# Ledger of designs, part 149: VHH binders against q9y6x5

Target 1, 379 residues: q9y6x5
Amino acid sequence: LPPKLLLVSFDGFRADYLKNYEFPHLQNFIKEGVLVEHVKNVFITKTFPNHYSIVTGLYEESHGIVANSMYDAVTKKHFSDSNDKDPFWWNEAVPIWVTNQLQENRSSAAAMWPGTDVPIHDTISSYFMNYNSSVSFEERLNNITMWLNNSNPPVTFATLYWEEPDASGHKYGPEDKENMSRVLKKIDDLIGDLVQRLKMLGLWENLNVIITSDHGMTQCSQDRLINLDSCIDHSYYTLIDLSPVAAILPKINRTEVYNKLKNCSPHMNVYLKEDIPNRFYYQHNDRIQPIILVADEGWTIVLNESSQKLGDHGYDNSLPSMHPFLAAHGPAFHKGYKHSTINIVDIYPMMCHILGLKPHPNNGTFGHTKCLLVDQWCI

## First folded at step 7 (VHH)

Design w50 (framework vhh_7uia_1)
Fold by ESMFold2-Fast, scan of step 7:
Structure w50 (fold): chain B 379 residues (1-379), chain A 124 residues (1-124)
Amino acid sequence: as target 1 above (379 residues)
Amino acid sequence: QLQLVETGGGLVKPGGSLRLSCVVSGFTFSSYAMAWVRQAPGKELEWVSSISGSGGSTYYEDSVKGRFTISTDNAKNTLYLQMSSLKPEDTAVYYCARAEYWSGEYSLTPFDYWGQGTQVTVSS
């Protein structure tokens, strides 16, 4: 039978949480599998961009999901709906479930992973749930495990997305040990439920399972605000995205907008699109705006108002606080192996290898994940 | 400018009613979940009620079910909380909040913007 893979994401699971909190179920999973301690995500360190990078192996400038809120200068379209079904936004790349269905004549299944309820290159996940945040983890898991038993054609790739610990990370901040301990214990219990469900259904020993996340979380404060209204009037620009990376579309389209912003705050970098640091790989796409503002870690860009969020993400992808982890278990993976760091774009070619798929051109490097796999010669 | 402005708070007697309003601007109202969250003196933030983006699905904390009603008027970009049968324990500052989506639980919902709050005092 063909190999099977379940990819699970817990949104906003900072790598550092593994060392500061107890995860008995996750640690049991890791003991008989592999752990990558840090995954270096793509810039900007936001949900939609990084989830699409995981399944395409591409930087945001290449796959086209460059933020959670976007404007396309060529077509004049706006993206700000988490349920946006317009294939236009997603068609700049080919995600793994599309390749799985077209290349090997196999089925894919999805519970809430970004993009899976959209027809991309005229192909939608064979089984999917329309995005609905009110659907429980258990219902998502029940659907995925039911679909994994479908055999004509077989479901070989499945995805499962859960919104925590991101929501609580924003509300409490990652440094609130009492509240984060409670939240992360709930996540660990969900991992226990996942493993138990797979064992009860006879799926556990023959299924490859990856547990990962899209980004981390950093502590914010009411004392670390950048008031954009103190530097520039709203009549000069259209705001496409605000914080911690602001996307500015000049209405007057003049150097004057840049000049008003460039010295606005010592805690924010202001870039003309062509001056964005090459290491971000965040320049070559029409959805990246002419001026980009990047706040320093822990600083929030606001419009003459307070911010109640005690945690945030979107910051520089070199920051360890922005990094998630990756854990995996199954027949493709070594047992008890620990690896220090991979790039988030490396996950895609690894998953293609496990499934026997030919990867589309991508920014990942298969060699970076080789030591995780039993069928590969490591060192 | 993205802003959330609450009004309608005040002093009421037990058993009384109030309607809170939150006028929003600077974003597509129907693309986001909206919530009311309160903070009583000396206590943590407590979620009260949420409404999904454009779907009109509503959610309530157990202690307010049947007494409070959350609603939206998309034409006026306004979120409402109709409060009835008010109790002294409802005394709090009430905040209007925006989230990318409603996850089914308050602790699982990514709130990103908050109003300044409006004080509700139930006499005793």
Scores: ipSAE 0.000, ipTM 0.147, lowest interface PAE 22.3, mean pLDDT 88

Design w51 (framework vhh_7uia_1)
Fold by ESMFold2-Fast, scan of step 7:
Structure w51 (fold): chain B 379 residues (1-379), chain A 123 residues (1-123)
Amino acid sequence: as target 1 above (379 residues)
Amino acid sequence: QLQLVETGGGLVKPGGSLRLSCVVSGFTFSSYAMAWVRQAPGKELEWVSSISGSGGSTYYEDSVKGRFTISTDNAKNTLYLQMSSLKPEDTAVYYCARDEYKYGSEWSPFDYWGQGTQVTVSS
């Protein structure tokens, strides 16, 4: 029987939540598996970009999902949550479920992972759910486990996405111990349900399971706002994305727009596209705008309006608050092993190895994840 | 296309109760999270409460916890906010909104709201 892998994402699960709250079910999972304490995600530290980096092993400038709101200067197309099913936006890379279906006689299954309800290179997951935030974790899990047990050709790669703790992180902020404790306990209970369901269905011993996230969360405040309208008039530019990374498309000379922005706030960095720090790997794509504003951690960019977000992400990927974790269990993984840090792009070549797939060219380094795997030696 | 119609506001004494209603058309109600947002005179917009489309998850701003209850009736395509133990500080125009954060990352409940309903709490 071919190896099987279930990839689970809890959106916005900041790595240090593991040290500040109790997770009995997750701790039992890790005891017989592996834990990577920090995963260094890609810049911008946002949901769509990082979820696509996990399944392609590519930086955002390479896979083309460079933000949650985008404009393509060559084609004049706009990307938003109302048109995210246009394959144009996703076709700059080949995600692992497409490779899984094309290399062997195998199926893929998806419960709402970003991109899985889109035909990419004319290939859509064999079994999938259209995105709907109102569908319970239990229903997503029921569909995934049904497809893992009852498919021909067999489902060898499955994904499961859940919106928490990101939604609560935004509404309450990560420093709200009372609300975050309640939310994180519910997530731990869902992990317990996941493990119990897999055991009851006879899947647990032969299934590789990865639990990870796309980014963390940092505390924001009404006292930490950058009013872009105080810097520059609307007539000078088109706004493509706002906060905490603003994407600016000038309507006049780029240098004039840059000069109006560059000294407006001590709490944001203003970059011409060619001056974006190399360490971000966020420059070589037509969807990256001529001017990018990067707010300092915990600061929110607004347009003469309030922000109700008490938590946010999208900030510099060197910030520990932006880092998720990775936990894994199954026949491919060691038991009781802790690793300090990997890059989020390293997950893709590791998953390809587990599934016996030939990876597409990618930015990950397989050597970084070797110590997690039973059939490899550490480097 | 989208229509949100709020009703149920009015003048009430401190300690009193009101039930706000929002009738929705133009989308599949049970597929979206819904929110109540308010704006007091001279203040910024403030998020009050949200509910998932299935009704399984509810969220409240700290100042209203234990006093307000958000609920839905999917058959009537209606969102409710039951308000109790009302305080002068609850005086505001209340708007219902479609909670448009997709994948949790682009949270903005301020899109797709109606004209609002005035709630005044005074002696």
Scores: ipSAE 0.024, ipTM 0.496, lowest interface PAE 4.4, mean pLDDT 89

Design w52 (framework vhh_7uia_1)
Fold by ESMFold2-Fast, scan of step 7:
Structure w52 (fold): chain B 379 residues (1-379), chain A 123 residues (1-123)
Amino acid sequence: as target 1 above (379 residues)
Amino acid sequence: QLQLVETGGGLVKPGGSLRLSCVVSGFTFSSYAMAWVRQAPGKELEWVSSISGSGGSTYYEDSVKGRFTISTDNAKNTLYLQMSSLKPEDTAVYYCARSGYTYGSEWEPFDYWGQGTQVTVSS
């Protein structure tokens, strides 16, 4: 019987929520499994880039999903408005579900993980749901568990994506304890439902389950806006992405655009592409624009003085507020083990090991996750 | 240059009417869904109404259904919000916004905004 893995993402689940709120179902899951308290995600700390890094083990500059809004200077293609289904954007890497289907006589199943409704290298997840935010967690769970139990070749890798607590984090901000408490309690109840469903179907004891997220959330304010229009006219550049990391494509001399932007705000760093800090691993891709603006934590870049989201992410990946966590349970994992930090790119080679797959070259380090696994020696 | 310019706000008594206008330039108006979003003093942004780029579909927040009407004039690149039976709780800054695109909860509901126009409903 091949090993099976279910990878679950709760979008925008900031690591320190685990310390500030009660999660009885998640705590029970962790008690009999493992917890990584902080996962250092990739820059930029956005949904598309980090979800693709989890399943490829690559930095954004290597897998090509460098932002939620992108422009490719070589092909002149623009990505922003459901163009995410063009395989062009996703073909710079091979995600784990493709590897799972191609290396072994196995199937993959997906409930709305980014990229799973796109044919990547002519391979689409064996079972998938087209992205639709209106589909309930229960329906996603019903489909995943049905496919895990009733597939030939067997589903050995399954993914499940849920939009909360990110949507509420944006709407209320992470400092709204009353609203966030209600949202996080609902998520904990969904984790309880997940565990109960797997137990009732006889899957729980033999299935590896990872619960993780792509990024955290930080508080924003109308008092922390950077108005780009006060510094430069739109005729000088094309805006590829806005906030909190703005991607600027100059229409005139790059140095002239840079000079107009460099002193725009004390709460924003302005980088020529070659000057982007090496620690970001955000430079070596044609989809990364000639000038990148990076707002300080909690600051929002705007084109007009207007209201913004009360919470946001995308900021510097060294910020603890941007970090998710990882919890896991199953036959591959120790029970009651707590680990401090891994890199988000380390999840991919760990998952390949659990599934018996040969990983594609990646930026992860298997040694960082060894202590989570029962078949590994970490002393 | 991409611009959204709102007009038509002002002071009105309860039960009164106002028509907000938003003149758009710099993009193909009919290619994007457009929205009105408001912010009352000391409160969060509240979506009010949206219209599809084709003009064929309109959507409203429950508290304004039957009282507000969203419409477009594509020849004038103008978005309208006709407000009737105004209530004190409709007092807010009203923003014209262009609908954004993204995946999942990172959906940027609106990617370009006007400066806003103040609507005050008071006796």
Scores: ipSAE 0.000, ipTM 0.167, lowest interface PAE 15.9, mean pLDDT 87

Design w53 (framework vhh_7uia_1)
Fold by ESMFold2-Fast, scan of step 7:
Structure w53 (fold): chain B 379 residues (1-379), chain A 123 residues (1-123)
Amino acid sequence: as target 1 above (379 residues)
Amino acid sequence: QLQLVETGGGLVKPGGSLRLSCVVSGFTFSSYAMAWVRQAPGKELEWVSSISGSGGSTYYEDSVKGRFTISTDNAKNTLYLQMSSLKPEDTAVYYCARANYKYSGEWEPFDYWGQGTQVTVSS
């Protein structure tokens, strides 16, 4: 019978939370499974881009979800992270649930993972929930466990997305130990509930479970604001995305806009598209704007206003504060193994291997995850 | 309709053994995981053990691991719990229960329960 995999994301779970807070349920999960202490995500370190990179194994310039807010100059279409279900935005890659459904006689199930409520290459997840943030973790888990056990063809790949600790990380900031302790304890309790239900339902030892996240979180402050209105007049450009990576579409000569921005703040780097550092892999896509502004860690770009965010992400992917972790348990994984780091794009080819799928060409390296797997030899 | 009937309970001394049986009618084990759940006097329900519908995988609460064995006999439509090295703390009403794979807004882990059988461990 085919192997099964459940991929769980807790949005905005910074890797070093594991060192600064107690997670008894997650630690029990890890004790009998594997832990990757840091996952180096893709730039920009935002929710939609990184969730799509996990399931495609591609950099953002390759899969086309380059931000949570996007503009395509060729088609003149606008994307919003909350309500745009146009397949145009998602069709530059083939996510794993589509491959699972088309390559094998198998079904996929999804509770809120970004892209799963969109038909991509005319294929939508076999079972899915339309995105609604008010739906409880419990209801999402109920659907997933039902679909894993009650589907024909069988569900072999399932995803579960939860908005915390990202929402609280933004509201309180990661340095608010009192509020973050409360939030993280609730997440640990949800992990305990997940494990206990899978045991009660007879699924735990035969199901591969990955718990991961898309990015971390860094502390912001009213003392660390970059007022874009003091740099350049609104009449010179159209703003596509603001903070901490601003996407600028010039209304006048690009060089003139660049010259007005380049010396405005010591806490912001200004790039012409061609000059974006190669290490970001953030250049070769029509949805990447002619000028990109990248704020330094903890700095917020604003338009003559205060920011309500005490925490944020989207910053340089070399920053440890932007890194999530990965933990896994199941028949495919070793028990009690710790690994230092992998790239977020490496998760896709590992998942394809576990499910017996042929991966689409991708930016991940299977060799980076071999030591996690029982059927592989470690270098 | 569905029935789950537990038998095999009784009084046993510490260190003793008992085998509980649950006879099932109205469904097949190959389609459902089955569980044993207990309730000690004055305490909440505690999950004890589960067996997968395929019959290949068994799961146990840490406190009973190595002492209890869950099994099924599909020809007899019967779920068993073999209990060994019994302790006073094992004194409880033991219920057999069927895993709930049905979606609902108010989901519970088990959808059908037996009436229970009393196990008393005392000198």
Scores: ipSAE 0.012, ipTM 0.535, lowest interface PAE 8.9, mean pLDDT 90

Design w54 (framework vhh_7uia_1)
Fold by ESMFold2-Fast, scan of step 7:
Structure w54 (fold): chain B 379 residues (1-379), chain A 123 residues (1-123)
Amino acid sequence: as target 1 above (379 residues)
Amino acid sequence: QLQLVETGGGLVKPGGSLRLSCVVSGFTFSSYAMAWVRQAPGKELEWVSSISGSGGSTYYEDSVKGRFTISTDNAKNTLYLQMSSLKPEDTAVYYCARATYKYSGEWEPFDYWGQGTQVTVSS
């Protein structure tokens, strides 16, 4: 029987939540599986970019989803959460569900994972749900489990996305222990329900399950605002993305815009595109704007107004607050093994190995994840 | 007509044993996971155990692990639940159920159920 894999994402699940809150169901999952304590995500540490990096194994400059809001100066197209279904934005990479469907006579299934309701290289996930945040976790899980066991050709790769704890992390901030405890307890109960449903349906011991996230969360404050209007007049630039990484498209000379911004705040770095640090792997794509502003952790860039966000992400990917974790269980994985750190781009080649797929060229290193796997020599 | 028929329930003393049987007809038995689900008086339905249709993997609710054993005989289209070291807390109507893989809107893990068989654990 071909191996099967379910990839689950809880958006904005900061790695150190595992140490600061109680997760009885997740801890039971980890006890009989593997845990990677920190996953170093890609820059910028935002939802769409990192979800696409998980399934392509590529840095954002390579897969083309470089932010949640983008502008392509060559084609004059604009990307936002409201128009994310144009294949143009997603066609710079081949996600694993496309590879799964094209290399083998296999199906893929998706419940809300970013990009799965878009035809990419003329291939859409065999079974999918159009994105709708009001659809319950239980309904998403119901569809995924139905598709995993009742499809021809068989579903061998499935994805499940959930918006929490990100939405609550933004609203309350990660330091609000009362509200975050409540939200994280509900997520742990959903994990318990997931495991129970897979056991009830006879899937648990023969299905590989990965639980991970795209990024973490850091505390923000009304005392930590950077007002762009105090730096530069609106008439000099078009704002493509705001906070905490601002994407600036100059309407006047680029050098003049840069000079107005570069000394405006001690709490942000201002980069010409070619001066963006190499360690970010965030330079070689037309969707990366001529000037980017990178706020320091916990600082919010605003346009002469207050911010309602008490938590945010998008910051430097070297920050532990931006890191998610990865837990996995199933026949491909060791039991009771704990690993310190992998790169988020390493998940893709690991998943290709589990499914028996030939990975497309990618930025991941299979060697970083081999110790998690029972069929690999870990020395 | 799809049918699940349970037998083997009864009155038993604490520490005793019972074997429940469920004979199924109307579908390819080995293509579906099968489950035992119980309902104690005045309580909600509680999943007890499942067995995979094609694999033979077995799963148990924590309170019954080591005491109950689920098994199948594919040639006889029969699901079994061997119950040992029975406790008063095991008193319930036991239902044989077929795992569902159909979208229903509200989650329903099982789409076909037997009539149930009463298990009473009492002195």
Scores: ipSAE 0.006, ipTM 0.465, lowest interface PAE 10.8, mean pLDDT 89

Design w55 (framework vhh_7uia_1)
Fold by ESMFold2-Fast, scan of step 7:
Structure w55 (fold): chain B 379 residues (1-379), chain A 123 residues (1-123)
Amino acid sequence: as target 1 above (379 residues)
Amino acid sequence: QLQLVETGGGLVKPGGSLRLSCVVSGFTFSSYAMAWVRQAPGKELEWVSSISGSGGSTYYEDSVKGRFTISTDNAKNTLYLQMSSLKPEDTAVYYCARAELKYGSEWSPFDYWGQGTQVTVSS
């Protein structure tokens, strides 16, 4: 009886891949659903920050997952392991699965979505899988569909995360048409398998499904490196995160460290924390370091070494190369509707509306997504 | 004892029709979704159609939609597949299957299968 929603993320699925490659299964999904061509993600355009923004509706400075590598100046804790399950890092926000479980007699299910294997505010997803990159998409899908079909109290919110095309985007770069074509065809086949599985189990017609991503990907090169060691000696700072956004914790004089960095490369912007552009919403959190370096698109910050990455993300969120898309299908959504752009923080209040949940205060605007929904007046 | 028995297969010319039947015993038929799955020579198993336990919802693979109709007769514990406008590409062994998920890495949503019935579409 209650509305159900499955949220699927394909990590690093750049929006313009939809224009440059063929996706027959995804196109069939979109034909009878909705497509948002560009989703403007939050800064920094990294996996953990943006996945948490999708499910909280908050900017990174507000939800506290400000990077994939973090240091908290108040508690002196370090986060550098993607398997770190300390709830401390996640407790600055309330993700939608926690809200779903606490407001009604409802369950949540999760296959590998960042944060779902961590108790947040003493609440963990009702059904979850501990993060393990070796677990196949098929096993993740089997568990999610089992939980959606056979749960009491019913699973009304489910998440499914897949590491591709991000892993291949890093390895080959987004301009490697041969390798990216193969990877993206496999993803389209997985979308076909997802739809077919839901139809086989009688779930498809009554389930809302969102397919989205956290960020895009841009081409990098060994010809576009910024050697931080040529700018400043290691003894002056502690490096919290490196590339393409470097997080610098000065050991001594902040002004001296800033002065050594500010003119080191024409392909890098250097900011004191208080001077970080307001449009980034990346300032008001103790985990944001006193000095931030932001590399230009396609440039990699290194420590006297070559980079093996041919693709990367984390860059300025105004760049189209950093934008994912959003496609959705189900009873809550119009059929055959295309929308140009939403903000990634807008997804959370839309999902709360579909599930009948009261959203926690958030940075999203419900009005930006109402034209996607059949129960809303648009224009 | 669980049993699924398919009948109704045979040789048919392109454009012809066949009706497959699957009689089930050993479980409450109306409590499970039921499916038809086929396997063409030298190819993998392909899902064809599913029906909910209530009979109220039906689903089809795109290549058969509009040509095939799945239905149930709960009084007879029987699943049907009415096939029309048959094509050589529909040549396969057709299996009746019960839809149920089992925990693990198994990619099949079907836990019990019949023995299959051969459908050959040829001139």
Scores: ipSAE 0.000, ipTM 0.280, lowest interface PAE 16.3, mean pLDDT 88

Design w56 (framework vhh_7uia_1)
Fold by ESMFold2-Fast, scan of step 7:
Structure w56 (fold): chain B 379 residues (1-379), chain A 123 residues (1-123)
Amino acid sequence: as target 1 above (379 residues)
Amino acid sequence: QLQLVETGGGLVKPGGSLRLSCVVSGFTFSSYAMAWVRQAPGKELEWVSSISGSGGSTYYEDSVKGRFTISTDNAKNTLYLQMSSLKPEDTAVYYCARAEIKYGSEWEPFDYWGQGTQVTVSS
């Protein structure tokens, strides 16, 4: 009776991959559903920040997960990995699974979506898996489908996270057509397995399924390095995050560190916190450091002269290479509809609408997703 | 100045053990994740293991799971790799690196700062 939603993320799935490679299973999914060709993510275009933006509808300065590695100047706490289970980092927002459990007295289930193995506002996902990259897609899918069918109170919101194609995008770079073709074919086969499993279990016709991603990927090169050691001595600062957005905590006067950095390279911008462009919505949080360096697309910030990075993300969110896509199928969605662009923060209020939840204050605009939904008037 | 100094490599017989050490200056482990990366002769750079800045989370390449243990001593600003049941396939130069541990990217290439330490597994 209650509407159900499964949210699936394939990390680092650049939107343009859909045009350059064949996805027979994903195309069959889209044929009877909807496709949003580009999703404009939040800055910085990193995994943890954007996954939390999808489920909160908030910019990073508002939800507090401002990078994959961060430092809180007020409390002196550090965050540097996917197993940091301190609720402190996640408590600046209320993700949709918490609202689902508290507002409607329903269950949530999670296969490794960032934050789901942490109690947030004293509430953890009803069913969850601790993050472990070695756990297969098949095992994650088995748990999610079991929980969707065998829970009381019923699971109405479920999440499933998969590490590819991000891991291979970093290793090979997105322009390695041979290796990326192999990786993307495997992902398409996993999408085929997902659809077949849902059909086998009688879930397919009554379940809303969203397939999306957090960011894209761009090609990096040994010819595009910015060496910070050529600009400033390490005795002047503590490095909180490196590339392509460097977070600098000065050990001396902030203005002195800024002056040493500001003309160091034509391929990065140097910002005092208060001078970060308003369009980034990346300023008003204690975890954003006093000086931020932003590398140009495809440039890597290094401390020594070497890097093995062939692909990366984190760059300006206006760049098409940083954009993922969104595909969806189910009773809430039109069939065979194609939409150009939405903002990643728009996903949250759309999901709240599908589930019948009252959204917490957020930065998304429900109007941007209306044309995707059968119960809304488009035009 | 940021500096990493690797030591502890050498010649060892198959089935033997070695402990690699990396002394870090210019930053503390509480601020950064750390990694061990290796390069065998004629092969590409391979990630081996990573540890979070808190020391609470450890990650390993499949071929070394159960044989290698990564750890830190924050008071000494030192990263360790305890290697046991060594195989000829483990022969490589081992580098200590500051790591970027990503939720979705266990195989992400890493920048390294050390000169490396040679490990040779041979009878």
Scores: ipSAE 0.012, ipTM 0.476, lowest interface PAE 8.0, mean pLDDT 88

